# Ledger of designs, part 36: VH-VL binders against Large ribosomal subunit protein uL6 (rpl6)

Target 1, 180 residues: Large ribosomal subunit protein uL6 (rpl6), of Picrophilus torridus (q6l1b1)
Amino acid sequence: MIKWTEQAEIKLPDDVQATMENNELKIKGKLGEASRIFRDNYVKAYIEGSSVKIATSKNNKYTKGIVGTWYSETKLLIEGVTKGFEYHMKIDFTHFPMRVSVRGDKLIVENFLGEKSPRSAKIVDGCKVSVKGDRITINGIDKRKIGETAANIERATYIRHFDARVFQDGIFLLKGEVNE
Below, E stands for the ipSAE of ESMFold2; O stands for the ipSAE of OpenDDE; V2 stands for 0.75 times the mean of E and O plus 0.25 times the DockQ between their complexes.

## First folded at step 23 (VH-VL; framework fv_refanezumab)

Design KO1 (from L2 with heavy chain W32S D99S Y103S, light chain W31S; at its last read DockQ between E and O 0.37; V2 from the best seeds 0.63)
Fold by ESMFold2, look of step 23:
Structure KO1 (fold): chain C 180 residues (1-180), chain A 121 residues (1-121), chain B 112 residues (1-112)
Amino acid sequence: as target 1 above (180 residues)
Amino acid sequence: QVQLVQSGSELKKPGASVKVSCKASGYTFTDSAMNWVRQAPGQGLEWMGWINTYTGDPTYAQGFTGRFVFSLDTSVSTAYLQISSLKAEDTAVYYCARSSPGSDSDAFDYWGQGTLVTVSS
Amino acid sequence: DIVMTQSPDSLAVSLGERATINCKSSQSVLSSDDNKNYLAWYQQKPGQPPKLLIYWASTRESGVPDRFSGSGSGTDFTLTISSLQAEDVAVYYCQQYYDFYTFGQGTKLEIK
């Protein structure tokens, strides 16, 4: 019989509901539902009472790292479904004003460096994107999906065949303007 | 009874590839990671890395990235070590090993019998 | 990486005599969480895989003769064979298992 030793506990606030099925922790709050899969040979996560607990069957440097990571990810799930997350991006150009709009599940960039064909970036399901002036706001309950959407947008204005130090136009993530 | 049974010895030319198998029995395969250990002739033991048998994710020790690939077939409780672009220096006995799922010790309680891979130019 | 250094590299001991093998780690393998030394000893006879002898620095694996004992803590460890037998001719390895795994270079034990 494997002996599991509790290493961490995350108390669930009253305004969330949590389930664990097939190693998937699912957390539901007023803003919606988010989940993570927690699988390892030597670390497990489970729900006991009103807490998420993390236990190990081996106690070494590797498992300590996993415990820390799963602890942080659980806290982010709770924050996402109760308060949400928000990323901000900036539209930068020198001579060719970009026209940026949202169409369905895509963000469309027109007139990038004077280009005739528009560029696009997929908005990951669960993210809401709005454009105002030279700023783009990405809202959602899953921090990873917001990050993926931001990366897609940043990638859409990637300059090829030119030195990027000379051509500074693009759409860039603004560090430190996210909702914690 | 716990057993780790490896595939037979291999004789290869430089530049070839080899795939060593390690079949586990007598315990639940996903309860422990599978480790690979190299021992060159007349030399000591060298941990190469492991594969997480629950997720299939490998971890490689320093110096074993690139030409060394760990993989699994969980349907037959088997771990694999593939070495590509073989060099003479890859001549060694290769062991698989586990730590006991029923113990909090991470020492290797069971080892495969070893697979000699000889690379001769 | 935690480097494991054994001494001596080889050792010749008469039958029935005491054999002592030392192992030193480059950093402590004693964990404050459980106050255990993450240190194992293995025996490897010619043509065979290594065999676990000792774990937690001093705990004998089941089926290992009681002439084998381990001692030490932190960075300095010792494997002792109290009365050497002919079947004890082997190479002995220490191993740390706190930060993944590192083996010592081995100590060849021979009969004098």
Scores: ipSAE 0.646, ipTM 0.865, lowest interface PAE 1.3, mean pLDDT 90
Fold by OpenDDE, last read:
Structure KO1 (fold): chain C 180 residues (1-180), chain A 121 residues (1-121), chain B 112 residues (1-112)
Amino acid sequence: as target 1 above (180 residues)
Amino acid sequence: QVQLVQSGSELKKPGASVKVSCKASGYTFTDSAMNWVRQAPGQGLEWMGWINTYTGDPTYAQGFTGRFVFSLDTSVSTAYLQISSLKAEDTAVYYCARSSPGSDSDAFDYWGQGTLVTVSS
Amino acid sequence: DIVMTQSPDSLAVSLGERATINCKSSQSVLSSDDNKNYLAWYQQKPGQPPKLLIYWASTRESGVPDRFSGSGSGTDFTLTISSLQAEDVAVYYCQQYYDFYTFGQGTKLEIK
C-alpha cells in the first residue's frame, strides 16, 4: 500500500479544540467556531492528539502546494477563533456626500454620486460591520468571510457609468489585521 | 469491476473543438485521480495531466496548457477532455487512466479504451 | 521534468528466450520517505490501451505472468521476460510516477 507521509503539523493552543468530520476541519475557540474543507486525492488532514496533521501519498510540487495552503488555512482558523480579525475601510466622496449604514445583512450606500437608488453590499454571515464617520470596520473570526465582505463593499461602490479619472468616489479597503 | 469507458471516435476540422468523455464505474470516483494520456499515430505515450476528482482542480503537463481543459461531472462519475482550436497535430488516441492514492500504487492500473480524434481538412 | 529513456528502441527475441528492456531516468525515482522506486512498466498491444505490468519497479500487477519481472533502483531499471511467448509481442513503456508522470519512448518487442 502507498505510504502516507506526514508533511506538516500544527499544534493547537490549549484553549482550542479541533474536529475533523467528512473532510471538514472545525476549529473552536473562545470567539467561536470556524471551519474549512480539506479534501484532496493525494493530501489528507487529520487530528492526532492536540495537533492537526497533514499527510501526502506523494511528494511533489502539487502536494507541497496543497500542504502549504492547508497549513496556512489552519493557522488562520486558529487565529480567527482565538483573536479574531478586523478589516478597515474608508469612505471617500467629493461632490456627493454618501450616507453609509448597516441594515440587517447589508451595507447600504445612499447618494452615491448623487444616485437616487441606494447601492447595497452583502455582509457575509459571521461578519460584523460598523460605520463610524468615514470609516467602516469589519469584524469576524473567518478571514475569508471578512475578505469577501470587504470585496462586496468595494464592488458595490464601483463606478461604471462615469469617468473614473474624474469621479473617484468609493469605499476602499485600508488594512486587515489580527486582533490582539 | 473497475471500468473506464470513453466516448467514440471523433473527426474534426482544424479550428474546431472536441470533448472526450471518460465514464468511470466499479469504484468510488472521488477516491482516484483521473489522468489523460495522448498517443499520436505510431508514437509513444504522453502524459497530458490529471484532474483532482475531489476538488475538480486540473493539472496540465508542459505542452498541454491553453487549448486543453479537464473537467468533471461527478454526478455521473465522468471526466472530460476538451480540446479547442484543433490542429492536425492533435490527431491522436486519447486515453483516460486512473491513479489511486489509496491503492498499492498510484500507477495507472485502469485505462479507458481510448478515443481517436482525427483532425483533417 | 524527469526524462525517461528506454533501450533498445526495438528488440527481436526468439520464442522461449529471454527479453531484456532497460529504462533510465534523468534523476532518481527512489523516494527516501518510503524507500520505494516510483517506476512502472506497461505493455501495449496494437489497438489496445496500455496494461500495467509492474509497479514499484519490481512488483507484478495482479494477473501478470511470472515470466515478467522488474528490477533496478534509483535511475536504472530493467524489465525482463524470462521466456518470451508469442502473446508478449507488444510495445513496452516504462513510467516514472515520482514527480507527476513521464513515459519512456517505448520499446517494440518482436519475435525473431
Scores: ipSAE 0.790, ipTM 0.926, lowest interface PAE 0.5, mean pLDDT 95
ESMFold2 (binder alone), look of step 23: mean pLDDT 94; pTM 0.955
OpenDDE, look of step 23: ipSAE 0.525; ipTM 0.814
ESMFold2, fold request of step 24: ipSAE 0.598, 0.624, 0.640; ipTM 0.841, 0.853, 0.858
ESMFold2 (binder alone), fold request of step 24: mean pLDDT 93, 93, 94; pTM 0.954, 0.952, 0.955
OpenDDE, fold request of step 24: ipSAE 0.656, 0.769, 0.739; ipTM 0.875, 0.914, 0.900
ESMFold2, last read: ipSAE 0.595, 0.645, 0.636; ipTM 0.837, 0.862, 0.858
ESMFold2 (binder alone), last read: mean pLDDT 93, 93, 94; pTM 0.953, 0.954, 0.955
OpenDDE, last read: ipSAE 0.616, 0.590; ipTM 0.851, 0.838

Design N1 (from L2 with light chain Q27E; at its last read DockQ between E and O 0.64; V2 from the best seeds 0.67)
Fold by ESMFold2, last read:
Structure N1 (fold): chain C 180 residues (1-180), chain A 121 residues (1-121), chain B 112 residues (1-112)
Amino acid sequence: as target 1 above (180 residues)
Amino acid sequence: QVQLVQSGSELKKPGASVKVSCKASGYTFTDWAMNWVRQAPGQGLEWMGWINTYTGDPTYAQGFTGRFVFSLDTSVSTAYLQISSLKAEDTAVYYCARDSPGYDSDAFDYWGQGTLVTVSS
Amino acid sequence: DIVMTQSPDSLAVSLGERATINCKSSESVLWSDDNKNYLAWYQQKPGQPPKLLIYWASTRESGVPDRFSGSGSGTDFTLTISSLQAEDVAVYYCQQYYDFYTFGQGTKLEIK
């Protein structure tokens, strides 16, 4: 038998339910369900009692990195389905007031630098976007999807044909903000 | 019991491609990663990288990130090394190798017999 | 990458005498978490694949004769063959397996 040595344990809070099938950890909580696939030759994750445990059959720099990554990803799954994630963005302009709205799966930016055609950013499925005043809020249970949506919004207002040293208009992620 | 059996020697011209196989038997193929090691004539051993046999994801050592491709066929417990755009400097014996963490040694305790690839005009 | 440097590049030793091969790593291969040296020694004869002799710096692989021993820690390691036999003529390699894998350049051992 292959000897597996436990390297990490993540205790599941009472308000989530976890299952493991085909190396896929699924976590269900009040805000929904999220999952990740945990597959490796030398690292395994499994549910034992009320914990997710991570064990290795080989200890080296590679497996230590995998253990750390899976530990963090499991914690993010739990946080996502219990508390969710929230990013805040700020609408900045100097000369041309931007009009920002949500239409279907897109965030629409009108009058960016006076442009007549609108710019748009895709809202990744599973994210909720709201606009109030000069602030945009992105909510969801999957931190990666929220980050991608924020990046799409920032990219939609990249300045191409104006000197950025003169025009600092755009929509920007607020530094250091965390879930509620 | 554990055996790693490699395909036979190859004689190739520069610019051609070669695919070396390594068939594993006597253990569960996905329990341990498969490593590839190069040894040019009269030279030392050089780790080329490995392939995760559970995920199929390769990891290449520095210097092996271009023309070298690791792949698998888990249905026949076989790992492959493909070298494209062959150069004379690719002339070497290529080994597959495996460790036994959780059982025995954490170093390479099982080796294929080696496959000589010769590249000449 | 952790560079492994062996010395000497070659040596000749009389039958029954002691052979000593040194290996130095560019970084420590002693992992503080488990206090183990991630260092192995291999023997390779012409036309054959390498054969594992020693791992964890000093643990003999099954079937390896008692005359082979490994010692050292951190960055400095030694393979010792206490009484050289004719069958020990080979090239010997050290290897670290802490941060992926790196081999030393090899040491050719001959009977004098």
Scores: ipSAE 0.600, ipTM 0.842, lowest interface PAE 1.5, mean pLDDT 90
Fold by OpenDDE, last read:
Structure N1 (fold): chain C 180 residues (1-180), chain A 121 residues (1-121), chain B 112 residues (1-112)
Amino acid sequence: as target 1 above (180 residues)
Amino acid sequence: QVQLVQSGSELKKPGASVKVSCKASGYTFTDWAMNWVRQAPGQGLEWMGWINTYTGDPTYAQGFTGRFVFSLDTSVSTAYLQISSLKAEDTAVYYCARDSPGYDSDAFDYWGQGTLVTVSS
Amino acid sequence: DIVMTQSPDSLAVSLGERATINCKSSESVLWSDDNKNYLAWYQQKPGQPPKLLIYWASTRESGVPDRFSGSGSGTDFTLTISSLQAEDVAVYYCQQYYDFYTFGQGTKLEIK
């Protein structure tokens, strides 16, 4: 049998529940449930008491890096289900007034650089997007999904083969933070 | 007894593809990563990369991206190396090598017997 | 990538005499977390795969004769065969496993 050595411990808040099934860590809190798959040759995560623990069968830079990553991701899962996350984006346009709206699971961008066909970005499940003036707000409990949504929005409004000094239109990420 | 048994020698034309197998026995296949090492005739050892035998995720060394693909069949404890668009320069002996088990060990303790791949017109 | 350089490229030593092979890494392979040198030595005979001799710079693999020893730290390492035997004719490689894996170019050891 392989000897596993504990490398990290994350204490769960009283109002948070954790389960591990098929290498998927699920964290439940007042705001919902979030999960991540933790799988590797030499690193594993497990629940013991009121803690998530990470152990390794090797000791090297590789496993140290993974332990750190899983530790951080676990903390983010806990923060997400207890406090939630909010990202802020800014809509910038010059000569062509951009109209941005949310329709279902998509962010629709009209009149981008005067284009007749609207551009769209996929809103990842679990994320709520709102538009007010020149600001877009993305809320959710899974930071990765929020980040992915933000990336989709940025990608949808990316301009290729143009001088950035002249064409500055787009939607850009300003900041991401944990809700109070 | 730990053993790594590789497939037999291959003779291929330029532009063709080859798939080398490495069957492991004597230990739990998914517990330790598998490495691939290339050795051209009369040359030294070159680490090509490894595959996570538990997740199936490959990591390729510099110079071994694109035409080289690591894969697994865990049901038969076998790792595979596929080389596409073969070139004469790909002529070499290819080894699979296991990560040494243990908390404080990372060298390659067991090796396959090697598979000669010859690329010739 | 960490580059491993061995010296000499070839070496001829008389039976019963000491053989010394050097290996230099472009960066230190000493990890501060465990204070270990992530350095291994391999022996390869013609037509055979490499055989692990030394790991952690100085620890002999099981079954390796006592005449083989490894020393060094940081960037400079040495493999020593105290009394060369006929069966020791081979190519020897150093390997770092500190940051991924890289091998030295090899040292061919022959009998003088």
Scores: ipSAE 0.755, ipTM 0.921, lowest interface PAE 0.7, mean pLDDT 95
ESMFold2, look of step 23: ipSAE 0.548; ipTM 0.814
ESMFold2 (binder alone), look of step 23: mean pLDDT 92; pTM 0.940
OpenDDE, look of step 23: ipSAE 0.660; ipTM 0.872
ESMFold2, fold request of step 24: ipSAE 0.558, 0.567, 0.502; ipTM 0.812, 0.820, 0.785
ESMFold2 (binder alone), fold request of step 24: mean pLDDT 92, 92, 92; pTM 0.944, 0.942, 0.943
OpenDDE, fold request of step 24: ipSAE 0.686, 0.640, 0.688; ipTM 0.881, 0.863, 0.882
ESMFold2, last read: ipSAE 0.440, 0.495; ipTM 0.741, 0.779
ESMFold2 (binder alone), last read: mean pLDDT 92, 92, 92; pTM 0.941, 0.942, 0.944
OpenDDE, last read: ipSAE 0.663, 0.632; ipTM 0.872, 0.860

Design N2 (from L2 with heavy chain Y103F; at its last fold request DockQ between E and O 0.51; V2 from the best seeds 0.00; counts 0 for: pae E 2.3 > 2)
Fold by ESMFold2, look of step 23:
Structure N2 (fold): chain C 180 residues (1-180), chain A 121 residues (1-121), chain B 112 residues (1-112)
Amino acid sequence: as target 1 above (180 residues)
Amino acid sequence: QVQLVQSGSELKKPGASVKVSCKASGYTFTDWAMNWVRQAPGQGLEWMGWINTYTGDPTYAQGFTGRFVFSLDTSVSTAYLQISSLKAEDTAVYYCARDSPGFDSDAFDYWGQGTLVTVSS
Amino acid sequence: DIVMTQSPDSLAVSLGERATINCKSSQSVLWSDDNKNYLAWYQQKPGQPPKLLIYWASTRESGVPDRFSGSGSGTDFTLTISSLQAEDVAVYYCQQYYDFYTFGQGTKLEIK
């Protein structure tokens, strides 16, 4: 029989509820529910008492890395459903004031570098985007999804490298303002 | 009783493809990754990589990224090695291998019998 | 990658005499967390798959004769056959299993 040895434990706070079914950890808190699939041959995650525990059936560099990753992901799930995550972005321009708005599941950028055709960025499902002045705020319970939404917005104002009129205008993630 | 039974030898021409099978029995197939090891004639053992039997995600050793594809059919507890655009240098015995359950040896104590793939004009 | 280097490439030893095979890793395979050397030795006879002899550097696999022993730690390891017998003619491989897997190039053992 396979021997499993506990390698890590994450205590669940009183204000969350967790289930583990089909290798999927689901955590529910006041801001909603988030989940991750924890699947590997040599590493398993499970709920025991008020804890998420991570165990291995063999130890080596590979399994140690997975234990660390799953530990961090579990911590982020808990933080997401209790406190949430927040990214801040800045609208920068020199000549052509950008008009930025949210329409449905997209962020729309008009007048980028004077362009007549608007640019758009997909807002990943589960993210809320608001625009106030020259600032954009992205909120969500899943840090990966708000990061993806931020990347989509940055990419929407990407200046093509073959354009001889390279400008520094765009929408950029603000350093050090993640998850205030 | 753990057994790994591989498909029979193959004779191929350069440019062809081959698919080697490794059927596992005597254990829960998804509990352990499946490894592939190459041995050219008169040469040493070379770990090619493994496939995660839960996710189907392969990991290839350096030098085996490209023409080598690991895959699974978990319904019949079988792992596959596919080699495309075969070259003469691919002539080798190909082994599947697995370690012991739990924290026994953690080394490869279960090997298939090997499959000789010969690539010649 | 952890490179495993064996020496010699070939070795001839008289029946009943001691055979020694060396294996060196490019970095330590002694893991401080559990104080184990992630090092194995295999025997391979012609036409057969490899057979596990030694794991954790010095632990003999079940059914392996007492004349086989492993020693060493960190980066330097030795397989010893204390009294060579005719059935010991084979190629011997070391292997690390700390960071994925790497085999040594092999050592052919013959009877003089």
Scores: ipSAE 0.566, ipTM 0.827, lowest interface PAE 1.7, mean pLDDT 89
Fold by OpenDDE, fold request of step 24:
Structure N2 (fold): chain C 180 residues (1-180), chain A 121 residues (1-121), chain B 112 residues (1-112)
Amino acid sequence: as target 1 above (180 residues)
Amino acid sequence: QVQLVQSGSELKKPGASVKVSCKASGYTFTDWAMNWVRQAPGQGLEWMGWINTYTGDPTYAQGFTGRFVFSLDTSVSTAYLQISSLKAEDTAVYYCARDSPGFDSDAFDYWGQGTLVTVSS
Amino acid sequence: DIVMTQSPDSLAVSLGERATINCKSSQSVLWSDDNKNYLAWYQQKPGQPPKLLIYWASTRESGVPDRFSGSGSGTDFTLTISSLQAEDVAVYYCQQYYDFYTFGQGTKLEIK
């Protein structure tokens, strides 16, 4: 039998529920449910009472790193379902005014550097994107998904085949925060 | 008793692919990671990377990315090493080696017998 | 990557005499969290896979004769065979497992 040693504990708030199924940690709060897959040879997460616990079957730098990561990610899941996250992005253009809009699960960018074909970025499920003026706001309960959405937007407006010193158009992340 | 049994010798042409197998027995396959080590003729040991036998996630050492693919079939407790676009310099004996079990234990305690892969035109 | 360098590349020792192989790491393989040296020694005979001899720099693997011993800490390590036997003819490798895995280039041990 493998000996598992507890390495970390995350206490759940009273209004948060956690379940573990098929190595997927699901955290449910007032804002919804978020999840993450936690599996490894030497590290496991499990629910005990009102806590998420992380244990290891080995003790080395590798497992220490994973424990830290899972600990942080669990905290983020809890924050997401209780408070939510909001990211802010800025639309910057010089000579060619971009028209940015949300259509379904995509952010559409028109007239980027005068391009005739619109650019698009996928909005990850669970994220809500709004555009006002030169600001884009991304809301959701899963920080990873919000980050991914922001990355998609930045990637979609990346300038290729132009001198970056001359053309600085794009959509850029300003800040990410936890909702109050 | 713990055993790692690898597939037999391979003779391939340049540009071809080879898939070496490593079947584990005598322990729970998914509990311990599997490593791959290359040894060219008359040369030393080179760690190629490991595969997480529980998740299937591979980690490749520097110089062993792209053409080298680690995979699993957990139903038969077997790890695989696939090398594509074979080159003459890929001629070597390839070993699978198990991570040593235990909370306070590391290194490679059990090795396969090795698989000679010869790449020749 | 941590580079492991062994010395000498080859060694000839008379039967019954002491054999000493050195291994130096480009970076310390001593982990402060557990105060252990992540260093192993392997023996490889012709046509055979490597065999684990020593781990944690000085702990003998089960079944390994007591004439084999490991010493050292940090970046400098030594494998010692107190009284060389005929069956000890092999290539010996040091290995760090502090940061991924890296082997020394090997030391060929022969009978003088």
Scores: ipSAE 0.755, ipTM 0.917, lowest interface PAE 0.7, mean pLDDT 95
ESMFold2 (binder alone), look of step 23: mean pLDDT 92; pTM 0.942
OpenDDE, look of step 23: ipSAE 0.639; ipTM 0.863
ESMFold2, fold request of step 24: ipSAE 0.440, 0.421, 0.490; ipTM 0.748, 0.745, 0.788
ESMFold2 (binder alone), fold request of step 24: mean pLDDT 92, 92, 92; pTM 0.942, 0.943, 0.944
OpenDDE, fold request of step 24: ipSAE 0.647, 0.637; ipTM 0.869, 0.862

